# Ledger of designs, part 4: VHH binders against Radical S-adenosyl methionine domain-containing protein 1, mitochondrial (RSAD1)

Target 1, 237 residues: Radical S-adenosyl methionine domain-containing protein 1, mitochondrial (RSAD1), of Bos taurus (Bovine) (a5d7b1r34to270)
Amino acid sequence: APGSQRAALYVHWPYCEKRCSYCNFNKYIPRGVDEAALRRCLVIEAQTLLRLSGVRRVESVFFGGGTPSLASPHTVAAVLEAVAQAAHLPADSEVTLEANPTSASGSRLAAFGAAGVNRLSIGLQSLDDTELQLLGRTHSARDALQTLAEAQRLFPGRVSVDLMLGLPAQQVGPWLRQLQGLLRCCDDHVSLYQLSLERGTTLFTQVQQGALPAPDPELAAEMYQEGRAVLREAGFR

## First folded at step 1 (VHH)

Design L14 (framework vhh_lunsekimig_d3)
Fold by ESMFold2-Fast, scan of step 1:
Structure L14 (fold): chain B 237 residues (1-237), chain A 124 residues (1-124)
Amino acid sequence: as target 1 above (237 residues)
Amino acid sequence: EVQLVESGGGVVQPGGSLRLSCAASGFTFSNYALYWYRQAAGIERELIASIYSGGSTNYVDSVKGRFTISRDNSENTMYLQMNSLRAEDTGLYYCAKGEYIVYGTGSHYSFDYWGQGTLVTVSS
């Protein structure tokens, strides 16, 4: 019936411990940031969106943006309670939190589970340390895989991994070998993301100044098609 | 004045059961989410279970299927039924509440309040 809306809710966390070279929304955590005030703003935003949209049932919630795993579990819990008060949030709703390997300790991940998070998206991005440095990541591939193993222990069958394609100077063969290596360590889901050069990022500036070659859209398309075939053959979604 | 008082802790053998209680006063109990935290020696305080005002519950994996959180709005009390207890469940158990305050312009604010804790010891 009209007015019986069902929805997915996206909650934006604006802070990171380090600014990523490809991310326009990432922000360093400033001194004196008031998380209680930010928590209040997120609660107000969630309630306002649900009121204005007329949504009666929320089937999924996604915490994304900068580094949501830096947020207090209390902030996550407060937003989920606000959603539950404004609309029906079923106990089996998919609640996903995007985690950066540098801020995803086992105790912190467990706390998010207790707050209501039941899925994790781990921002691995690459298994090549040189590519991770290019992307402005502070973790090594080894550190990220350790975080992935801990996440899989705490959220069995409910952890996805993000892998980037179409980076400057990246080639199809080596990237497919990264993907195949990752599949040996994953048990749920892999998401492939194509690099987009956005104005205001360090990576955009380096390409514009000739310090890095521009990404090749045709190679990126080839990586995506071949990567999807590899995932399908291995039974991943 | 918000008050939370935990009780029900004790010494139990592995595989045993305990029921923890959190008695609340100073707020409209039925309107708020409530939480159980656990702190083991040398480990930071961990959120292990939550129950929303509408009755939805969440657990950390290590206690899922063994622990059950519940609430009785008529008694202003939250419970944690702990079954199949393990040595690693040993620790101080705290209850906490989230509080939502609406400010006149539609602003919303949340706070957390804590109890004193109750000790659970699972001995071999």
Scores: ipSAE 0.000, ipTM 0.212, lowest interface PAE 17.9, mean pLDDT 75

Design N01 (framework vhh_7n9e_1)
Fold by ESMFold2-Fast, scan of step 1:
Structure N01 (fold): chain B 237 residues (1-237), chain A 124 residues (1-124)
Amino acid sequence: as target 1 above (237 residues)
Amino acid sequence: DVQLVESGGGLVQAGGSLRLSCAASGFTFSSYAMYWGRQAPGKGREWVSGISGSGGSTAYASSVKGRFTISRDNAKNTLYLQMNNLKPEDTALYYCAKDRYYYGSGSYWDFDYWGQGTQVTVSS
């Protein structure tokens, strides 16, 4: 907009390595042949949006959507360069990339850092392997914690962890024990996300057919309130 | 325009030390990772070391690790390479290079600007 001089930029990565059971629309990366074309499109989109909006300063950049950690570091670098050419992107701007433990090896994380990423959001989702299987995750809790440790080594003080609540058959007590366990391994930021049961997903169909119990909104609300209290007492935001 | 001016090279005996400097201008120095590369006579260019814009992250080629130290002074727009325990095989033209992208960690050798270099000759 003409009246806006500062902005946060969201860059949507449309591909996942594996279709997640709770996602309504995801595209797999077919071969990588589309990466150069996607990179060109993302660069053009970023430059166009910044010019049309009249934004002169970009305060933060967030790479999210499907699984941005599957993106080539060159694509991330190209988008950040395009932003820096179209507007002022200060060196201390927050540049966050969402990473899936399955695609976030130490070498890939280091390459994203080299491309300009200075903060990570790790999609752990659960410390229970049965819950991870339900969510369609390819990583185990152990693998995710190893990835978290590597991320913390490469991005000290700048790693956030995502944890889901409100899963079918999930109970408050066991979930709070997961959260407390996670807090012993995390830096100072944890994000809590409630499962949304979307039409067209495998989970929605299983609940509709009675194969899985429906999520309980009251239990989810209780989990969120209790989880936020635990986070505040531990000094997390 | 971006300019990088290297200095500090010279003739030194094996086991000796040199400190190279690179004076940068024409861009926001603290926003870019910087690199040192070298090219020996008749050979290709070799990446030597890199440093992030903040100076918080550094990386080194195996051939120089433990002997060379990269550093920067963002207030002076200057990049440094402290070279200790120099060997005859370190003889090369040394150049600094500006990373192509903002916020690089210094580990990814991708640059868009480099200078004429400063000659380092190590005698046996």
Scores: ipSAE 0.000, ipTM 0.104, lowest interface PAE 19.6, mean pLDDT 77

Design N02 (framework vhh_7n9e_1)
Fold by ESMFold2-Fast, scan of step 1:
Structure N02 (fold): chain B 237 residues (1-237), chain A 122 residues (1-122)
Amino acid sequence: as target 1 above (237 residues)
Amino acid sequence: DVQLVESGGGLVQAGGSLRLSCAASGFTFDDYAMYWGRQAPGKGREWVSGISWNSGSIAYASSVKGRFTISRDNAKNTLYLQMNNLKPEDTALYYCAKDIGYSSGWYGFDYWGQGTQVTVSS
């Protein structure tokens, strides 16, 4: 059967400064991690995956996982160079980096741009500091908005902002006001994420033990539908 | 432009099997994680299963683990759910859903299809 010789490549960064309460892929970066060794491993893994898959063209690259904005821009550049050596990576390929506001200063974002990144996904998740604490985030809403402004300046037309919905005890009205506030500060794209309770997360354990109410799927569906209407009215994708 | 069309539902007796299909169009299917969810009469939506863009990561709700198998054929832009040993409590409208992308460790749904009805009689 004709298999695709074109691919999207997912590059997993396994570490973050703090484990998120809702995510199983986040791992705390240990003291003394040799990033040069990790860089070599990521390069070898990318080349091996491309060789084993027979991919001749890579149309997009996504740096995700824990906190890719903690990675050295040199590591990102090395991976992209390895991809370009093993397959065709067109100049107009989408190269996306997921950034945590805590580790994404303007100078650092600019360095990622120089390394080959041309799109950013900013993990804001919420504009409510209490919700950010519930999610295990280390940034404040104000700091996250400052990072968003810098990202939009450095990557005009190429920034997506992530906003979560369906959190325990979250209500539709307050969440819609939060979304509307975000749209006053966002130029490009807003992605709405529904919270999923995964086994092995602190949020799953807290809901299982009765410390937090279970998220309401009907309220989450209402948030999503009304959020999409707000985005459409404001001209967002 | 994004379109998800579910099919393969129907009436089956307890202990029987059905295979659901979801035909995807209007986006690059290979770039996204895909999900199956369901909604039983009078109940909210329940997540059933998920599969990453390359089939390297697969997860199931505890209620269906060992009985259902999710798979995808990227060459055909199609998502499947093989349902075995069906029970009356599996009666629901089944939806496939597109994730925003497999670039982070959380689940988010960007688009839902219209659904296909599965009815299991005792």
Scores: ipSAE 0.000, ipTM 0.111, lowest interface PAE 17.9, mean pLDDT 76

Design N03 (framework vhh_7n9e_1)
Fold by ESMFold2-Fast, scan of step 1:
Structure N03 (fold): chain B 237 residues (1-237), chain A 123 residues (1-123)
Amino acid sequence: as target 1 above (237 residues)
Amino acid sequence: DVQLVESGGGLVQAGGSLRLSCAASGFTFSSYWMYWGRQAPGKGREWVSGISGSGGSTAYASSVKGRFTISRDNAKNTLYLQMNNLKPEDTALYYCARGTVYYDSSGRYFDYWGQGTQVTVSS
């Protein structure tokens, strides 16, 4: 086995537009953030990691963290250029950006595409406006679906969607109707994630204080099993 | 000087099992969510599993739930992934990553990640 000269690169964007109700740390982007300085830092970090690791080929790049769709497309382009200068970044490599519907207008998504992004992960989480409010999301279900449609137009066959299950007061029937509704407007990529309450979060505190019912693990397990069956029947994996 | 070093990968037949380890150093291991991710040939990175600093909360990608178990030993600064009923589609480079102190069931919010350990599942 030859020594590792290949890698996937993760680029961390540290800021969120709003603090999520399940977050214990505020990653809100403050006014006056010097993105040019952050861009220089990310470029130096990418180049240094590639040189120190001996990586000669980057198979994929993933922009994640807080809300990468808040980043300037110029910052994304600069990082990808730095990677291409330090190592081989094939033209067909996967370059994924995580997008929040609130910060993902069509023009902005197109700009990310021009910068080198060729795959999107849309943090939808729910199609129920009450659940979105519970999670501290700033978008409505309608807004999220509009963002999804635009993303699919700009990145055909290369858009994935995240959907949460196991939320307080969530029931199997209504959640399955959400999933089935999503599958009517989604291509081939849906990821199901179970909510886990962590100490110190706003959501955990509300459950502990009795303001919200505790999530039911049996119900969450049932949602997951039935959700997988729905995905399988629709041709998703 | 955060270091994450994976081990335990190898060749295994479909239906088999492997246990991956990640040795962490350079930070207070018990304070951070830790994650396992993977990258299959010709595919982008996929998150696999996450575990809270105390080990009290875990999360799994739908593709591995019921087959993989994440755990940690804070006294040894080591993260584990027990992989059962392996399938050819589980073939990938598996890497561990340091998360944050807040909840993130998606496993996407990483500060640092290791170089990975190769897992190959033959059919």
Scores: ipSAE 0.000, ipTM 0.092, lowest interface PAE 21.0, mean pLDDT 76

Design N04 (framework vhh_7n9e_1)
Fold by ESMFold2-Fast, scan of step 1:
Structure N04 (fold): chain B 237 residues (1-237), chain A 124 residues (1-124)
Amino acid sequence: as target 1 above (237 residues)
Amino acid sequence: DVQLVESGGGLVQAGGSLRLSCAASGFTFSNYAMYWGRQAPGKGREWVSGISSSGSTIAYASSVKGRFTISRDNAKNTLYLQMNNLKPEDTALYYCARDLSYTIFGVGSYFDYWGQGTQVTVSS
């Protein structure tokens, strides 16, 4: 079909600095990781996928998964080069990298820019340090906001922030106030993500054992609807 | 010198209301989750309610849910507990605590500072 000649490419980075309590797939960074071997595998996978799909134009590339900002900028550059060799990757294509505040120094962000990244998604998740502890995050809200400011300097108008909703015991009103506060610091895009409580995670086990209250899906739906209204009113995408 | 000072307790008839306050000093109040707990004579400490550092996440014990409302004013370094539809079984010494573990559910919480408490007595 004509639409099969155009695609968005998702590149998965499988490693995290530490396991997040809400994530089922993330693993610790292994000592002695052969990133050159991983880079070769990602390059081959990208080329094979493009060849088998018949895609002629790649309209966007997204580096996600565990913690892509832990990857070498050389690995990111190699994948983008492989894509450009197998298909057309226009200069105006969106190339987004998910960045964790703990691994996104100004020098690393600049290096990703040099590698071909032109948009950043900062995994803030919450402005409430208690909620960050619940999620098993290794950064504070203050650290994440500092990283956001650095990212905005290096990628003006091209930085989005990820915010989580639907956490156990989270309330609509206070969460909306948190979102409104965040919008004062953002200049382009905010992505709202609902917590998915997956088997095998620390959060799932704590809820199952009665240590944490179960997330309320109706309240989460209300948060999403109200949050979208706040974003729309503020002119955000 | 960390200080937590509770006020607002007293004698009230069943069905009545009281508003408790906890004035915090000696630390950056907005960085800590806070708790309200209570202890009746001859009973252990009971977790009542918790609120996260920004107020975004709030939890209540099932015995008080729908009747009590926890809130905080970070600009005033003050924690509140609005108690409505009080029952004789709510009679206890009410105290606030700073949650060092940054959890609000009472399970696995670690409190490093407690107030001396304010007495609430509910008559039939």
Scores: ipSAE 0.000, ipTM 0.392, lowest interface PAE 11.7, mean pLDDT 80

Design N05 (framework vhh_7n9e_1)
Fold by ESMFold2-Fast, scan of step 1:
Parts: C-alpha cells; structure tokens; sequence
Structure N05 (fold): chain B 237 residues (1-237), chain A 123 residues (1-123)
C-alpha cells in the first residue's frame, strides 16, 4: 500500500518575482497579491493530496519551482504544519528550499530556518554579470556571492549552489575560471546544470530572431566534462 | 496507487556480487526517472544510481562507479541494480525510488521510496 512506502514531498512554488529568460515558468506575482489567500490554498491542497494519496509518512520536503524564497516564511511554516498534521513528518527530516539571491536576504533566510527549513539550494547560475543579465537575473555576481556566504553561515554544511553552463556565446576557459572562483567561496556542494533552450522563453525567442547565437551542444558537453574534473580535483563529489 | 517493492538483498562476502530488483506498480513505469538509494547504519540516505525512463541515460555515485550497473525492463515494470566487487562499506539498506511528477498544474508532488532490501557485506 502507498501508505507503507517512504515518500518525499515536492512543493512547487508557481510564482516568480520576474520571469526568467531561460525558465518555462510563466507565473508572475503581481503587486498586491493576497499571500494569505495563497497560503490557505496551499494548505488545502497539501491536505487534499495527502488524503487522496494515502501517504502516511513524509521523509523529506523540497520547496522548488518558481522562486520559493519569495514566499512568506509564515506560508512555508503553514504548509509544513499541514503536512505534519496529515502525515508523519519526522522532526529531523530534510526540508529544502530553493532560494534566488534577489529574494534571499540574511533575515529572510533566518526566518525560513525558524519556519522549519534546514537546507538551501541557491540558484546562482553564473558569476558573470553579462550572463546573469542574459538569464534575466536581477542580482549581480557580487550580491549572489554575499547571499551564498550568508546561507553557508546560517545553514553550515547544508547549502547547495547551482551553476549553469552551455549559455549562448559562453566559452570553456572563462566558464572554468568562474567555477574555480566559485569553489573558493563554496563550502558545501556545487551542481552543474546545462541550459535547455525551451520554446516559450525570452531566450528562445531571441535565438529564433537571430539576436543571440544558438547554444553549442559540443561546447556544453566539453564544459560539463571539464567542470566535473575541476570539481573532482577540488574534492567535490 | 504507487508501490515499489525491493528484493535481492542478503549476506555476501567482500568481492562478491548481488542483483537487486524493484517491482513497480501503480504508474506508467517508462515515463519516470528511477533511482537506487541506500542508508547505512547510523547514516542518512545517500544516492547510488539513476536511470532515465527510456534507459538511455544512467548516472552513478563516485563510490560505486565501475562496480554497479543500473538497468530497467519497462515491459516488466522492474528496476535492477547489479552490484559487483562488493565492499564492506556497501553494507546498507537499499531503496528503490521514483521521481515525482514535474508538471506545473499542481503545487505538490511525491517522490516515492520503497521499504528497502538489506545488503550486508562481510570482510
């Protein structure tokens, strides 16, 4: 029976502060959104899902999707409480939140910790300001590194940082120097993600119109292989 | 409803081999990324190996690469882990897992894990 299985819950946060050029998430939180109404909706959905699925034990929770760090820590706490009421959520379970540097100040990160979050996944994506602009990010590389440092201070040993590769016009040498620079600032874990050029994104439209060169899959493969070698050499697995 | 049932564990000497199986039901098996995880006594869960829905892509943790082989039989709804050259440090409860649904129409998804099958490697 499904209630006898171990389960990990993924919570998809459907809203972003701004549309990302590489992301197929087309949800945007307009000014004045009613967070209390959204919180009530998420609580009801969690209760309904757990009731209908028959899941009785949740081993871990992951808040991902758009920009979960835009959510009120109160909303995160309410969802976790709803899960704990409908199923067994062990006190030492891993509760991870994806954080965008633009919405992840130290005070907000600390508040998420108080709400029950005990792991962070930081979406840095790039240490090059031009690449961050291409991806539609509103944070500078310097701001992102400050967020990473604060996250590592507040969640020691429990922070992952994401770095993207395979961007239009991106070259292997400069990207490897970005990765090496990041490793000097990262104490925990680094994840490498290859850009997927998806229909319906601003980036796709710009490539389609000839405003940007198409990503080179051979260079992306080379970046991934050499990036893995750099991570291995530095003791990351 | 989703169900994952692991089997094939047991006691084996260092250098030996075991093949684990995971019988999946309650979902379209070929549509989902599947993976094996393990939990050693006194430790948290760790990822071991994963395989795409078609079987065309596989990945392995550094500690098992070259020794373990993940595979799947979509016609039988079964996931396998062939473990060769086993070491005492491979002793753990091995779990089969299904990744959650990645669509955007619902705010919650589950990754499902089985109850596990015990592997003990003596020195």
Amino acid sequence: as target 1 above (237 residues)
Amino acid sequence: DVQLVESGGGLVQAGGSLRLSCAASGFTFSDYYMYWGRQAPGKGREWVSGISGSGGSTAYASSVKGRFTISRDNAKNTLYLQMNNLKPEDTALYYCAKWGYSGYERPYYFDYWGQGTQVTVSS
Scores: ipSAE 0.000, ipTM 0.268, lowest interface PAE 11.0, mean pLDDT 76

Design N06 (framework vhh_7n9e_1)
Fold by ESMFold2-Fast, scan of step 1:
Structure N06 (fold): chain B 237 residues (1-237), chain A 122 residues (1-122)
Amino acid sequence: as target 1 above (237 residues)
Amino acid sequence: DVQLVESGGGLVQAGGSLRLSCAASGFTFSSYGMYWGRQAPGKGREWVSGISYSGGSTAYASSVKGRFTISRDNAKNTLYLQMNNLKPEDTALYYCATEYSSSWYRGDFDYWGQGTQVTVSS
């Protein structure tokens, strides 16, 4: 079929180091993982998917879901090799790994680079420690900035970061200060995400019980508009 | 003995939506990849979409990408195809298939179900 020869591949990593307050309640923290068995399964899955699609060229690969930076670099390398055997994976194909600051040491990030990863997506979400605790994150703002600096050293110009807006009790002024601070530290793409309050999360339950105020859609819209203006003025995408 | 039973087809106007289901039995559904294929009047069978055993990976034919979504419920042994923004050229008999005990490679589908008819009027 015309156009079915090119693809972007998404590889789902099923583990989380800790349950996030805005994540699905059904996610579990594993006590022991047979990574060799998981690696075999992911390789077979990738090979099967490429057979299904008839793809001749893979333009990009994204390792996401759970916390892919917890994966062994050997697992990442095995999947990429399976892709390269089933289809053409150009040397300059974008291979992105989603990283959580708590699981991404410099040596670990370097090992992912050696395995074939050439871009990082860092889920910072916030640079305010109170907001990070609200989101159930296990890292501090200082840890996040340290991970960002090391990632940029290892992958210059190829590190993207996520910043969340519209959190309960969040105010425009302090949030814009966070964004401006992040822009002083970031040299690539910045994504702004509005909090979606998902049924079944701890955060949803706290708002429903009245323990936290409901996010204000007008305030979130103002944050997004002003944030986009700040990014545009600074020359960011 | 593998059984695949497709349902959810029907007559719909262009721009409409349909959700197809495939009820699977006779094998360990959660251990095998699943596929949707179709056969339009006067044409051969063609691949539409595929999903891995876990649901973690999906693939789509270029003609349906962005309009169709494949999913599965391993607890219910059921495969789904959500079809949005349907076009007259999507008119076909839609089949469910599995990699279980089937030889599979690009362009060669082992279909086990009877199919469900989708007709999109202009």
Scores: ipSAE 0.000, ipTM 0.095, lowest interface PAE 22.6, mean pLDDT 74

Design N07 (framework vhh_7n9e_1)
Fold by ESMFold2-Fast, scan of step 1:
Structure N07 (fold): chain B 237 residues (1-237), chain A 123 residues (1-123)
Amino acid sequence: as target 1 above (237 residues)
Amino acid sequence: DVQLVESGGGLVQAGGSLRLSCAASGFTFSTYAMYWGRQAPGKGREWVSGISGSGDSTAYASSVKGRFTISRDNAKNTLYLQMNNLKPEDTALYYCARSPYDYVWGSYRYDYWGQGTQVTVSS
């Protein structure tokens, strides 16, 4: 139904009302008492949001934000149970968790599946170690591919991979070969994401100082169009 | 060779009861979460209930909670669904499904499912 599209729920990690007695917003929330408090805050937030909004049906749930794959699977399960108690969450709804290769072991991914996650979005970004270093990633391409393989084993047909295009000094030919290599390792979904330089970042500063060439919008457009053609020819949607 | 075979469906009046069974073979039944789903004509598949491998955890769709009870007999490799106080809107093809994920609520990630058993509830 046209109105059912308004029922998507985004859960931000870590996200907690400041008024919760034991809830803190920071990257180093300790496991145990602090995460239990955050879990309680997220549950209350979900219940309150659904009650006040009048939403009766939730078509999808997305766990995003900082690094959702660092969260306890029990926290994910508790939020999903709260949603099901406050509204109808049908079995065909998508429950997606954003995962970073640096924090997503196979046992952790399996636990998220047990908690109710039925789709993963893996922020791979590149298969080139030099490009990963440029982006400040702490994993190698090999480590990322191992994480991808494990995710595909645990979530067959339900893994999306994010691949960036338009990086400084990136050329169409090498990038297309990288994409084709990835498709030999991927299931059904690859998302192409164009780099956007943010003011104040190290990458932005290096481009402004001439240490790296500026991304070329025409080259990025060419990459996107050719990449979409490659995906279509390989049967990806 | 994984097989799931449902039985126990039929025609029943509103307010009546039915007990569905699913005979599983070809895998270690006790290590998998099991699910009941249904599909009414012209509609997509809808999950109904789930049960963990051990049987310790169960979950139900809100539309059937309090009326249906899921259970399993791991010694017999059989899954059950006891359906009470049936309503006309419960009319559907009911099928048994397997998932390696042991979280029993809301997951529709089925590795295998049976062909189903028809349940028709008259008004």
Scores: ipSAE 0.000, ipTM 0.117, lowest interface PAE 17.5, mean pLDDT 74

Design N08 (framework vhh_7n9e_1)
Fold by ESMFold2-Fast, scan of step 1:
Structure N08 (fold): chain B 237 residues (1-237), chain A 122 residues (1-122)
Amino acid sequence: as target 1 above (237 residues)
Amino acid sequence: DVQLVESGGGLVQAGGSLRLSCAASGFTFSSYAMYWGRQAPGKGREWVSGISGSGGSTAYASSVKGRFTISRDNAKNTLYLQMNNLKPEDTALYYCAKYQLLSGTYYGMDVWGQGTQVTVSS
């Protein structure tokens, strides 16, 4: 029925520079990938989803999945245009792009802004280089903080940082100190999320083989509660 | 074709209770986390409560914690929200949605149904 559904659209970028050890749907970037063909497919997919769902208004758009910051700004612009053609996309809608520190230069971030992106989510995940290696990340903590500073310059007040908790062998005290350190260089928007140990991932296999201890759900819950308290005390939301 | 149909709203006095239902079709219900959101007239959308695909994990907005309970029946493809001790501030259009991917702040295409109106008087 017309006007019966509202939506926040998630646009999946299917490729990563490196497969993340905790992700089950991400793929390595193939040599010679035809981005024009991929752009055409994403446009068709977005229009088809909107048409089949009966959505009349798209209140926000999120570019996520593998590593959306590897995508051409032209692809982002084409998807946003397709959405605007299939449904109502208000001019002031939030359009967020997930950025990986290894692929997000200042010039590239600025180009995404020109394409219609008005918010960034930086996939930092950890400030501990050993934890980043465990997660299969290709960036260092230093590189991630540099990308964060550049993002904050280009999108003042519109940058979120993602930090993971509940990693194998991770402890509350060291993780809280990491969070406190991060807050000294962030705007007032930090997202905390628990590791999901998914079948078919490298982390799942290593835990099942006994190479890594299983994540402790109670300890992860404690981290989340104490992390939220730290965020509240610092004035973050 | 994904369809979400909310029901159970109505007019209730402050301190009263309502149970909302969301009938889902067009996807494998047990494979997706679900949530309830609400929108008061002239205001933005507010996330209210979420539940994992298995039903083993739940989360609540601070404004409703202790008063609302989210649950699901995967055999019936139905999501529920039990609302107790309702306040005038709870007056809103309530809608359900599915997550395609939930990790921190990342969601798939969150599709909301038409919603069911809840009005709390007094």
Scores: ipSAE 0.000, ipTM 0.161, lowest interface PAE 14.1, mean pLDDT 74

Design N09 (framework vhh_7n9e_1)
Fold by ESMFold2-Fast, scan of step 1:
Structure N09 (fold): chain B 237 residues (1-237), chain A 122 residues (1-122)
Amino acid sequence: as target 1 above (237 residues)
Amino acid sequence: DVQLVESGGGLVQAGGSLRLSCAASGFTFSSYEMYWGRQAPGKGREWVSGISWSGGSTAYASSVKGRFTISRDNAKNTLYLQMNNLKPEDTALYYCARDHPTVTTFYYFDYWGQGTQVTVSS
């Protein structure tokens, strides 16, 4: 089969500000990280990957993994520059950065934009402070909405938000009210994610010990179906 | 207290050059990555260039690469931006910034100074 001269590049950022209760990140926290060395490694890896793969055109770049918004804008710029030197990266290519509201201040979001990022995925997860605490998130609903407003001003029509469903003790009615409220503040896309309870996480241990009720798959399915209907009616993807 | 004071801006014709300076005080300058940002009238702030704590690595926004050079003098606690082949699109208030990942507002980097105005005529 003819090899593709075109590719989408995924850049993995392994560090989180705080370990999430539903994540399997074992030892990836920002303390003690030499970001200059990591930046050099990412640049070399990007160049090597493009050279070995024979890719000549990079259609999109996605910064994901732990919490890419913790990365220095300098590191993001250096990676994008390395890509542009090794392959053709069109000026209108999508360059997406996953951002956590706690570490994605308006000034940092603007700096990422200047570094070459032109799309954001905001990990909101919930508009209920108790649910955010359950997920191990360090932001409040208020902070998340402020970050969303700043992101939309800086990246109009190019911001998506993530909302979780199927959390322990979560109910359909209150969750649908969260979604409807969020839609009044969104100008692009909303992604619905069902909680996946993974072994080795704090949340898994709390459910196993009976400290939290087990997620109900039937209720989660109902939330997803109703949420999709709300999104469809409002004209969202 | 942390202070950053920018200077060196002015009016130049397209194709001209300017050298900006940022005097830092109140922190261990040699331990921090430093940035230059800018804000055009009626627009948000945008990142222009960054330099590592040692000066060993630099990065630039695509719009200024090959024309601007960032440097630092850790003995003098001073950051520089050499701007060559200036374009009208470079007209903006230029700011010096220390990395501050916990800032929550678009209009403010902790440690951004008052800025120095660069105006490039056609």
Scores: ipSAE 0.000, ipTM 0.179, lowest interface PAE 17.6, mean pLDDT 74

